# VHH binders against LysM domain-containing GPI-anchored protein 2 (LYM2): the designs that were tried, part 9

Target 1, 295 residues: LysM domain-containing GPI-anchored protein 2 (LYM2), of Arabidopsis thaliana (Mouse-ear cress) (o23006)
Amino acid sequence: QMTGNFNCSGSTSTCQSLVGYSSKNATTLRNIQTLFAVKNLRSILGANNLPLNTSRDQRVNPNQVVRVPIHCSCSNGTGVSNRDIEYTIKKDDILSFVATEIFGGLVTYEKISEVNKIPDPNKIEIGQKFWIPLPCSCDKLNGEDVVHYAHVVKLGSSLGEIAAQFGTDNTTLAQLNGIIGDSQLLADKPLDVPLKACSSSVRKDSLDAPLLLSNNSYVFTANNCVKCTCDALKNWTLSCQSSSEIKPSNWQTCPPFSQCDGALLNASCRQPRDCVYAGYSNQTIFTTASPACPD

## First folded at step 19 (VHH)

Design zz7 (from j4 with H102Q)
Fold by ESMFold2, fold request of step 20:
Structure zz7 (fold): chain B 295 residues (1-295), chain A 119 residues (1-119)
Amino acid sequence: as target 1 above (295 residues)
Amino acid sequence: DVQLVESGGGLVQPGGSLRLSCVASGFTFSNYWMGWVRQAPGKGLEWVSDIYRGGSTDYADSVKGRFAISRDNAKNTLYLQMNRLKPEDTAVYYCAKANDEQVSPYDYAGQGTQVTVSS
């Protein structure tokens, strides 16, 4: 059943995950950025494939979905957003209103109460800060990386409609969410939807591993020195280039991409190989030859 | 420049304890949540623990109840107390700074300190 928890028990215990946020009332990207504690708006812009110069005050219409990337941590077989996402109780708030209206149904008041160890959810006070445990997962699907997307189900939806919308299938959605069919699909609750991720050559020992990017989105990684884009039309292969659009976050200057070994590129394996981004560490941006040779 | 310097690793018998330290410089330490990640031989990075600005903590299932993360903001220092160590805890342990971007949890890590759990 749809418990509001996403399964997360694989070998990857932290990752970027994605939630679909909407509100019944008009809002702005600024308000969404603040609500989800996203430090740089560009993370939201990239998840929605919006230009970097998009205004923070751009209107978000009622029921318009904005994708928000979140940090996911997995424990006891489930994934939740890390503790950076907090909500400060305001005048007249009750937890059920916060869960359904402020956070668009992405969490339940019961879950908020549970993780914050609130003795009486009816006795909350203005100014209290509560961790908002958004559902997420870092699990692979059939051995492949996916972006787990928290989709809040609209009343009257079917698994077939959701599967078609997001490029997956009924049986996958049902099994991933522990339900049998549409009769167990709960409106206004999050459904774990596995978005196909572009293939990546990022090394498992890179700080940005796993680098999970779904279709029609971009990210800046390697201290803002590398821009990566996922495009289904490019055979679902992550495209990463050096970038000077944004000031480096922890480095004085962006290091150059390391050069691929000429012998590695010259090893023929039925197709040409490119020198592609493979992650970073210690002021080094790694590269490798891709695609991998058929084994 | 941002710098993270880990120390406190070494060789220890199963069941033993170690305390790791990480001294930070080049950024306002108290503004960032911090974490520990580790790399076992032949493997990628594995998340160990996080500590947030308000002092709350999270742990990977494999270390929960055995490891304790803490921080001293006045000394710009992150700690990891590791108790009841097991051979599978053998790894290089890295102190890591929270990412300003959502692409990954961390954007900077130190050179690491080796922990070896062996008889």
Scores: ipSAE 0.781, ipTM 0.897, lowest interface PAE 0.9, mean pLDDT 90
Fold by ESMFold2, fold request of step 20:
Structure zz7 (fold): chain B 295 residues (1-295), chain A 119 residues (1-119)
Amino acid sequence: as target 1 above (295 residues)
Amino acid sequence: DVQLVESGGGLVQPGGSLRLSCVASGFTFSNYWMGWVRQAPGKGLEWVSDIYRGGSTDYADSVKGRFAISRDNAKNTLYLQMNRLKPEDTAVYYCAKANDEQVSPYDYAGQGTQVTVSS
């Protein structure tokens, strides 16, 4: 079972969440991409701040953690990955092996059995396809956007060590996961870790809302026409710029990055403002002036 | 040149039904999972339902048991059957295509079709 419940009961019912994957055996980025049904490797590259030209066949060492972004859906107060992540049963597989060895402990065989309504988890056949329900959440933390990161706890870890590693605190981790101390940490099982997200001006009616990036990551959004980067050294604000590095996914050409939806010059607002990315819709890229002017 | 064209919205009384359609073009429809999202007045986008390539479906809690998503790959068409409609279902409903990137579930949506549930 998992340490945390990955509660997901806020107003946002779908989002991108993040899992930390590792394997006891060497693997490649290509194999991880396939395992998590990630259509373009660049999504994994961005989550790990790797160069865009990184090879699909780059070796991933045993126990090396690779962050994998997943689609999260929330239902009945809990978040799980949506049904696009499936696993096809191979020779000699059993569900416990799939959960612990193939998916690195990110999911339990009980959960796989439950969501797939498997009558007997010990009688599965080669070629059967099962939805893999990875833990995730879209909830805000204290009214703030966070990236919920499913961290598989290493034997001997403490909440304090995990908090220090991920830039949070022991109390926050304990409260978020419904535990009071280290004795309740389950080794080799997921813990819900709230990574600070860069602030975003993305409109709530944009297809990429909420646009959630943690430190030292990048993403391509708006049909690959906009690249956004999150860097704590840039005051935890998203830096989004037009990009021609990648062909648009659905558009013939990238639309112009508008100068601004709002006025940069406002006589009643004496502070300088920047024109920032605010989302997109129907081949239109929105921008807005930021920061907001005080009333 | 991706296009999604929604239709079938309108005014309906509480407890009534509507069937939305979405005709897709400019991509291989059968290769993508598809969804419906909606925007109520003054609100952001709210996920409604998804249908996956293998035919499995998923629904937001607020519509589960009342709405049914389906697709016809031969006609490149996505459907949403909405039953026992409530005033809270009033919104513009958008057909949405799965994202090739992990940044968000969808990367393209149509123009939307208005559904208004009022007595």
Scores: ipSAE 0.782, ipTM 0.900, lowest interface PAE 0.9, mean pLDDT 89
Fold by OpenDDE, last read:
Structure zz7 (fold): chain B 295 residues (1-295), chain A 119 residues (1-119)
Amino acid sequence: as target 1 above (295 residues)
Amino acid sequence: DVQLVESGGGLVQPGGSLRLSCVASGFTFSNYWMGWVRQAPGKGLEWVSDIYRGGSTDYADSVKGRFAISRDNAKNTLYLQMNRLKPEDTAVYYCAKANDEQVSPYDYAGQGTQVTVSS
């Protein structure tokens, strides 16, 4: 049954996930940024493959879906967004409305009530701040890295349609969400959709591990010194490049990429393997030999 | 430059306690949620605990009920009280600053402090 909870086994306790946000009313990227406590708009831009120069005041049409990246943590078999996403109750707010309309059905008022230990969801006061527990997951799918995407099911949709839309299959969707089929698909509820991720060579000891990017997205990592992009047309391989587009965070200047550690001449490759991004530490951006042979 | 300096690690027996400290500089400490991560030998980074700007806290299941994260914004210091320590808690513990980019929870960590739990 679709409970609004996504399974998260805890093998990876934290990761990045995506939610699909849509509003019945026109809104702006700024509003979405604020609503989901996204500090830098470029995070949303990257998730939607929008140019960096996109205006914060750009209109988002009614029912237009915007992908919003969230921090995911797994606890007791369930994944939820971190506690940084909070909503402040306004005049005349109804918790159910907050859940269904303000957050576009990504969460239920019951879940909000539960995690915030609200004694009576009908007795909320102006100015109260509540943690919004968005559904997410850090689980691998059949041993492969995926980006879990919370898709709010549209009325009249089917698993097949959703699967086709996002490049997965009905069986996978059903299993992932603990449902047997379309008969249990609930409209206006979040569905866990696994998005294929580009292959990454990021080390497990890197702060940005796992680096999970879905198709047609980009991120800035290594304190904004590295731009990574995911393009299915490039063999689902993460492309990470040194970037000066954004001022470095935490560093005065971007360190150079390290030399490839163990560029093993794979005799199986016609050409030397490329050095690819492998994560970073406080002072070093790591590289490693690409697992794939260059074309 | 951002700096995070951990301290308080050491060798303790199972069931023992340690208190870790992390002094932050180079950024507005109070504007960021902070966390602890740890790395055991041969393993990757593992999330331990977070403390948010409003003071709310979160813990990994493995440490829930045993560890307590706190902060003193006036001192730019993050703390981790570790009680009922287990051998499995043996790791280098890192203080970590929240990432302004949604690519990862943290964008910067200290040099770490070694915690060893052994009989």
Scores: ipSAE 0.924, ipTM 0.964, lowest interface PAE 0.5, mean pLDDT 94
Fold by OpenDDE, last read:
Structure zz7 (fold): chain B 295 residues (1-295), chain A 119 residues (1-119)
Amino acid sequence: as target 1 above (295 residues)
Amino acid sequence: DVQLVESGGGLVQPGGSLRLSCVASGFTFSNYWMGWVRQAPGKGLEWVSDIYRGGSTDYADSVKGRFAISRDNAKNTLYLQMNRLKPEDTAVYYCAKANDEQVSPYDYAGQGTQVTVSS
């Protein structure tokens, strides 16, 4: 049954996930940025493959879906967004309205009430701040990396239609969400949709691990010194390049990519190998040879 | 330049306690939520705990009830009180700064401090 909770086994305790936000009313990218506590607009731009020069004041039409990246943490078998996403109660707010309208059905008022230990969800006060626990997951799907995307189900939709839209299958969707079929598909509730991710060579000891990007998206990592893009047309391989488009966040200057070990590049591999981004630490950007040589 | 300097690590017996400290500089400490991550031998980075700007905290299941994260904004210092330590807590512990980009939780970490729990 669709409970609004996404399963997270805990193999990976933290990761990045996506939510699909839609408003019944027109809004702006700025408003969405604020609502989901996204510090830098480019995070939203990247998730939606929008140009960097996109205005914060760009209009988002009613019912237009915007993908919003969130920090996911898994606890006790369930994944939720971190506690950085908070909502401050305004005059005349109703918690159910906050859940269904303000956050576009990505969360229930019951869940908000539960995690914030609200004694009576009908007795909220102006100025109260509540953590908004958005559903997410860090689980692999059949051993493969995926980006979990919270899709709010539209009335009249089917698993087949949703699967086709996002490049998966109805069986996978049903299993992932613990439902048997369309008869248990609930409108205006979030559905866990696995998006295929580009393969990444990022090391496990890198701060940006796991680096999960879905098709037609980009991110800036390594303190904005590296731009990574995911394109299915490029064999679902993450493409990461040095970038000077953005000022480094924690470094004065971007360090150069480390050189790949020549021995690794020259190893008897059937396929030509490239030196690719493998993460970063301190002021070092790591590289590795890709693809890996079959044993 | 951003700096995070961890201290307080050491060798302790199972059941023992340690208190880690992290001094931050080069950025407005109070504007960021902070966290601790650890790396055990042969493993990748593991999330341990977060403390947010408003003081709310979060913990990995493996350390809940045993560890306590806190911060002193006036001193630009992050703390991790570790009680009832177990051998599986052995790792290098890193203080980490929240990332302004939604590509990862953190964008910068210190050099780390070694924590070894052994009989």
Scores: ipSAE 0.926, ipTM 0.964, lowest interface PAE 0.4, mean pLDDT 94

Design zz7 (from j4 with H102Q)
Fold by ESMFold2, last read:
Structure zz7 (fold): chain B 295 residues (1-295), chain A 119 residues (1-119)
Amino acid sequence: as target 1 above (295 residues)
Amino acid sequence: DVQLVESGGGLVQPGGSLRLSCVASGFTFSNYWMGWVRQAPGKGLEWVSDIYRGGSTDYADSVKGRFAISRDNAKNTLYLQMNRLKPEDTAVYYCAKANDEQVSPYDYAGQGTQVTVSS
């Protein structure tokens, strides 16, 4: 029942999703960045809570897992990565090697062949370019936002171990993946693991909605003018602050923040509410009064 | 400065067609995949379609088979052909530029063009 496809049938049809990449051979963050078509290394750095000054030539050890954020699109009940993830066939490549060794088991050669309409998967030529359809999902879990993480199951794993590692439970993992228990858990195949997402006040009409961050990660949004961090120790609430660390991507300078929407003084709170990031438009970074009272 | 300028919206009867255009400037258009998103009254943004550098396309289930996205890199222009329009397609349609960051699909959208489908 581990089909290699993740269910994606909810109302959200595009989102950020996450894959866990590893290789049997040493590699670098630069190679991973190129492999997954990630334009700026800092997106990988943030997903792994690495310092912004980390070198792109930093060694990644054999079997070390690096989390890679991908753009997910959902259609016909399943989610796959956007078509911007493309692989160019090199000397001695065959599709099974590309799927297993180059992409770490995140995708099967059958899926690569299917989505690229390859007539004969054994007759590929150096220089051919193929879309790599990584599994992903944008679905909520029990009405809550989650980050769907593609975890390649290690031989000898159990659902209990995976649940403990990622902060979820056996029943949730089994149901999400259409399996009953450990007897149907397949090694070297991707499992859909729902990571808890920090609460966000981002407006539904913001370009960065839904803003999905899992524990111990950060992201730059609002054209690099806002840095957001997710930390379970901060009550699973997204922490977003203005930033000048990175040049704005579509603006000459970061625009001023709006006046905070909503009353900071509330009779039900002992202290004034925090003013928190609420998304952006082409000319404005929005803020709003936090829905929760300060403790 | 990045600019995206949409046009081609209007009022149309159910079953009719419209062609939207989006002229881009301030970035190298051919280096970015592009998309259309829409906002119905009182709703958030809804993804409509994407087109990639090599011409591959994807569509939301609600518009698949009825809408066709295309691009002309020489003219820095993105298009959306909308056929067999339904009242549910009523929205402001935005042209959107792919994000340099992975936090979200798009990091810039135009001012939008209104599409209204009513009898």
Scores: ipSAE 0.780, ipTM 0.900, lowest interface PAE 1.0, mean pLDDT 91
Fold by OpenDDE, fold request of step 20:
Formats: C-alpha cells, sequence, structure tokens
Structure zz7 (fold): chain B 295 residues (1-295), chain A 119 residues (1-119)
C-alpha cells in the first residue's frame, strides 16, 4: 500500500533525490527555492534543465510541476530528506493544509507530526518551525543507478500512464511502491518513480558520490568547478567539464583536472577511452579512464 | 580558504570512548549545518551524523544512541562524542561542511582523524 514512505535499504546511505512540486496557485521559482530551502536557484534550474540566467521571479503556473533536488538519507529502511527543510507556521495555518497544499501532497500532516513529535497536530502555534520529511530513496534498481523521483499521483491516472511518462514499466512501479496494481494507486500521494541515471565514474570516496543525474539535467560539483550534464542521446553517460560559470565556493581558484596517468593508453583496452571526471578531494579533482577495460 | 581540522582520534578498546573535534575557518561557521562522515578501509564514505543550524541533530542507524554530535559556534568547533565504540567503527573520520549546491550534502571535508577500535 502507498504509505508515502519510500523504501531505502541502505541504513547509512545518502544521496540526492528529486521531488515533483506543483501548486494549485501560481507561484515563482524564488518561492519554491525558499520553500524547499534550496540555497542556490541553479540547483532547481539544473534539475529542470533551465538556463542559468533564468529569473528567480519567473512565474510558475498552476499545476505546473517543478523538479526540486533534495538531500536524502536512509533510516530504518526508509528514505527521508534531511532536516534542513523546515516550515514556519503562519497565521491561520492548518497542518493538513501545509502538507497537502503548501507542499503539494509530497508529505502528510501525520508524517510531519510524527517526526516533529507534535502532541496535537491541531494545536500548532505561529512561529513554530517544523521539519518537513520528504520521501526519497538511494536504492539501486536491479543493480543500476537511478534517481528516485517523488511523483504526486494525479486523479484518474494509471500505473501504465505514469510508467510511460517516465520511461519505466508497470511492474517496476508496482514493486517499488509495494502495490499490486491500479486498484491500489492513490491520487494526491507521492509515488516512487525511478528515473534512469547517466553513468558516472565518480569514486566512492568523493564527497559528491553517488553522482546521480537524470536525463536532461545538469549540476555543478567540485565546489562549482565542474559542470555535469546528463543526456540520453549521449549514451546515458555523464558529461563533466571544467566550468568557470560560477565562482568556486571553497577554493580560491579551480584546480586543474588530474591526468589519467597514461591509463588511456592501456594496451589491454581495445577501445578508445576518455579521461572523465571521477570526483574530488581537498584541492584535487580526480579523473579516470572510461569506459573500463573489458574483462 | 576554507579549512577544517579534525583531532581527537586514536586507538581505543572495544567499549571505549573518544571525543573528536573539528575546528573550522574560512567561512561563517554558524551559517552552515555540519556533519561527520567516515571511511573504513576499502570502503567509501559513510555518513555518520549531522547537526543543523538550529541545533537539531541526526544520526546514522549504525551509531544512533552511541554517538553525539555538537557544536560551539563561538569557537567554530564541531564535536563528536563517541561512546561504546566497536571494531566496525574503525575508520578515518572527517568533519564536513554543508554544500550550498544540491549535488551533495557536503562540499568540503577536513584531512580526517584516524579512529581505531581494537582489542
Amino acid sequence: as target 1 above (295 residues)
Amino acid sequence: DVQLVESGGGLVQPGGSLRLSCVASGFTFSNYWMGWVRQAPGKGLEWVSDIYRGGSTDYADSVKGRFAISRDNAKNTLYLQMNRLKPEDTAVYYCAKANDEQVSPYDYAGQGTQVTVSS
């Protein structure tokens, strides 16, 4: 049954996930940025493949879906966003309204109440800050990397329609969400949808591991020194390039990419290989030869 | 430049305790939530704990009830009290700064401090 909880098998795993936000009322990218505690608008822009020069004041139409990246962690078999997303109660707010309308059905008031240990959800006060636990997951799907996307189910939709929309299948959706079919599909609740991710060569000891990007998205990583893009048309492989579009966040200057130490010329590899982004540490950006040599 | 300097690691017997410290510089410490991650031999980075700007905390299941994260903003220092240590806690521990980009939880980590739990 759809409980609003996404399964996450790794008890200590963290990753990035996506939520699909829509409002019944018109809003702006700035408002969405604030609502989900996204520090830089470009994170939202990248998730939606929008130009960097997109205005914060850009109108978002009613029922228009905006993908918002969130930090995901697993606890006791369930994935949830970190505690950085908080909502401050305003005058006349109702917790159920906050859940269903303000956060577009991505969370329930029961879940908000539970994680914040609210004694009575009907007795909330102005100025109180509550953690908003958004559903997410870091699990692989059949051994493959995916970006878990929280899709709020529309009334009248079917698993088949949703699967077709997001490039998956009915069986996968059903299994992932613990439902047997359309009869158990609930409208206005989040559904865990696995989005195919581009292949990444990022090392496990890198701070940006795993680097998960879905089709038609981009991110800045390595302290904004690297821009990565995902395009299905490019064999579902991450394209990461040195970037000067944004000032480095923690470095005075962007370090150069490390060399692939002759790995590109490995005679055991019959295919041409590229030197690709493999993560970063301290003041070093790592690279590796890709693809791996066939066994 | 941003700096994070960890200390307090060492060798301890199972069931023992350690307190790690991390001194931050080069950024406004109080404006960021901070965390600890660790790397065991042959493994990748593992999340351990987070402390947010308002003081709320979060822990990995593997350390919940045994570890306590805290911070002193006046001293730009992050702490990790580690109790009831187990051999599986053996790792290099890193303090990490929250990422302003939604590509990862952290964008910078220190050099790390070695924690070894062994009989």
Scores: ipSAE 0.922, ipTM 0.962, lowest interface PAE 0.5, mean pLDDT 94
Fold by OpenDDE, fold request of step 20:
Structure zz7 (fold): chain B 295 residues (1-295), chain A 119 residues (1-119)
Amino acid sequence: as target 1 above (295 residues)
Amino acid sequence: DVQLVESGGGLVQPGGSLRLSCVASGFTFSNYWMGWVRQAPGKGLEWVSDIYRGGSTDYADSVKGRFAISRDNAKNTLYLQMNRLKPEDTAVYYCAKANDEQVSPYDYAGQGTQVTVSS
């Protein structure tokens, strides 16, 4: 049975994940940003491949899905969003309503109650702040990196339909979610959907590792000095370039990319390999030879 | 410029204790959640612990019950109390600042402090 918990039992304890948020009522990107404690709107814009100049007041229609990036933390075999996402109880709020309507079914009131050690979920007070544990995972799929996406199942949906929508298969979805088939698929509950990620050459000792991007998305990393994009049409390889679109964070100026080792570029390929982004540390942006030989 | 300066590392026997400190500067410390990560020899970065703006804490399973993260906002200082240390805890420990971008949990880390647990 779908419990709403995503499995997270792999070697990676933290990563980035995605949730699909939709509201029954019209809302704005600003409201979504606030609800999920996203500091910069561009994080949401990147996840949805929207231009940087998109207004935060842009209307989001009822039932329109917006992908929201979250920080995932794995503990005791389960992945949840970090404790940065909190909700403050308002007048006349009901915890079940908060779960199903405000957060669009991405979480249950039982889970909220559990993680916050709420003695009685029906006895909540105005002004109380609760951690919202959104489901996520950092597990690899068959040894490959994927972006875990929390998809709220629509009534009448099937595994086949969902698989087709997101470019996976029924068996994979069933196994990932611990269900045997459509008979155990629950409407209005989150389903763990693995999104194929672009290949990354980011080092394991980089702060942005693992760098997981799904198709048709972009991110700013290395203190906003590097823009990375994922496009399936480009052989599912991350394209990372120096960027001046955003002011650097933490650094006064963006450092130049390190030079790739020429010996590595020329090794085992007829043509020199590309020099690609490999992460960052302090004031150094690393590069490495692409694992693939040029055509 | 943002700076994070770790201290308190050293050599300790199994079962021993250490207390790490991290002094932050160049940003409003109290506005950010902070964390500790570590890198063991031959391995990548591993998450250790986080402390959020409201004071809530989180720990990796490997250190839960043994480590305690805390902060003093008035002193712009992050702490990690490490008890019952094991050889497996041997690593360089880094203080890390939360990322305003959702690309990673942290965007900046210090130079690190070496912790060695050995008999």
Scores: ipSAE 0.928, ipTM 0.965, lowest interface PAE 0.5, mean pLDDT 95
Fold by OpenDDE, look of step 19:
Structure zz7 (fold): chain B 295 residues (1-295), chain A 119 residues (1-119)
Amino acid sequence: as target 1 above (295 residues)
Amino acid sequence: DVQLVESGGGLVQPGGSLRLSCVASGFTFSNYWMGWVRQAPGKGLEWVSDIYRGGSTDYADSVKGRFAISRDNAKNTLYLQMNRLKPEDTAVYYCAKANDEQVSPYDYAGQGTQVTVSS
């Protein structure tokens, strides 16, 4: 595995992924939003489980990690952020500086140079726009959906420490990243960390499929008509509810949830199963019976 | 209201070509990157191609070198030129608008147009 590349060879070619961004200098959520071309701040807020009323000018301290959601696309066995994330070269910028300092080590200047077909990385000009190929993946882990999180390795850290921090294990991390152990762990480089995702009943034909949420996060989906939350304390089950917190997009009004089939709700459980969010299309919000029986 | 109306689908023989069109309305077309997704029988939605605001393009591996996405902002129209079609390309093709939320790539899609590649 090439340094800075995440493997993406699964059946899903596009998905949402996360990157852990930290700046050496103090910054703001606004700046981070701009840097990663996030259209709505609430996307960042949700990824970090912050209230919706959080200010764009909220200070982010040096070395504080902010999780940033990105659109992931897989090609030729590798996942990268889509081409919407671009950086405009400023005065005195060096491509290596852009990679290591501006984007906090989430990408290498070599990768930037490669994907943008830069003839000479040392000959960049002010005003040039470059696609920033952030590492990501849409692969399942052992058949299970996970949220791939790009973690920039801190100097002196170990696989064990990282695994413990993110609720995985050394073997999984090593295998996922194609390394044999701590001796191959590189500081200030992104590591693919699989975050456990809440179970989702979202259909494969839904526009928001796969709906992948890690613990302690929320998203607005179905044109802002549905709020989904992931809480490990709730049996790692995605909780999606109708929401009026945000005006609907693309729709004039939020359609009601479709009715669940009563026969499905009553099937194979002592108590009726819950009717849960199953995705959406056009002007329809789908529901289905929860796969788990209520306690 | 946002509307995406696909056209250009049909029945074609293997090796043939089709050109899909999508007319957008209800939003500022030029401010969004757009994409094509498809759904084959019994399968979920599959990403096909994206075109970004700056005109850059991206393709799924399965269609690289065969398909070409383009847009005409003045006409609010998205295109997909499909060449060297294969039976595996048989699907309903949907025009899709980029999502303002970082939940999914797209938040709205058209009704779709059927593409059938068969001898």
Scores: ipSAE 0.836, ipTM 0.916, lowest interface PAE 0.6, mean pLDDT 94

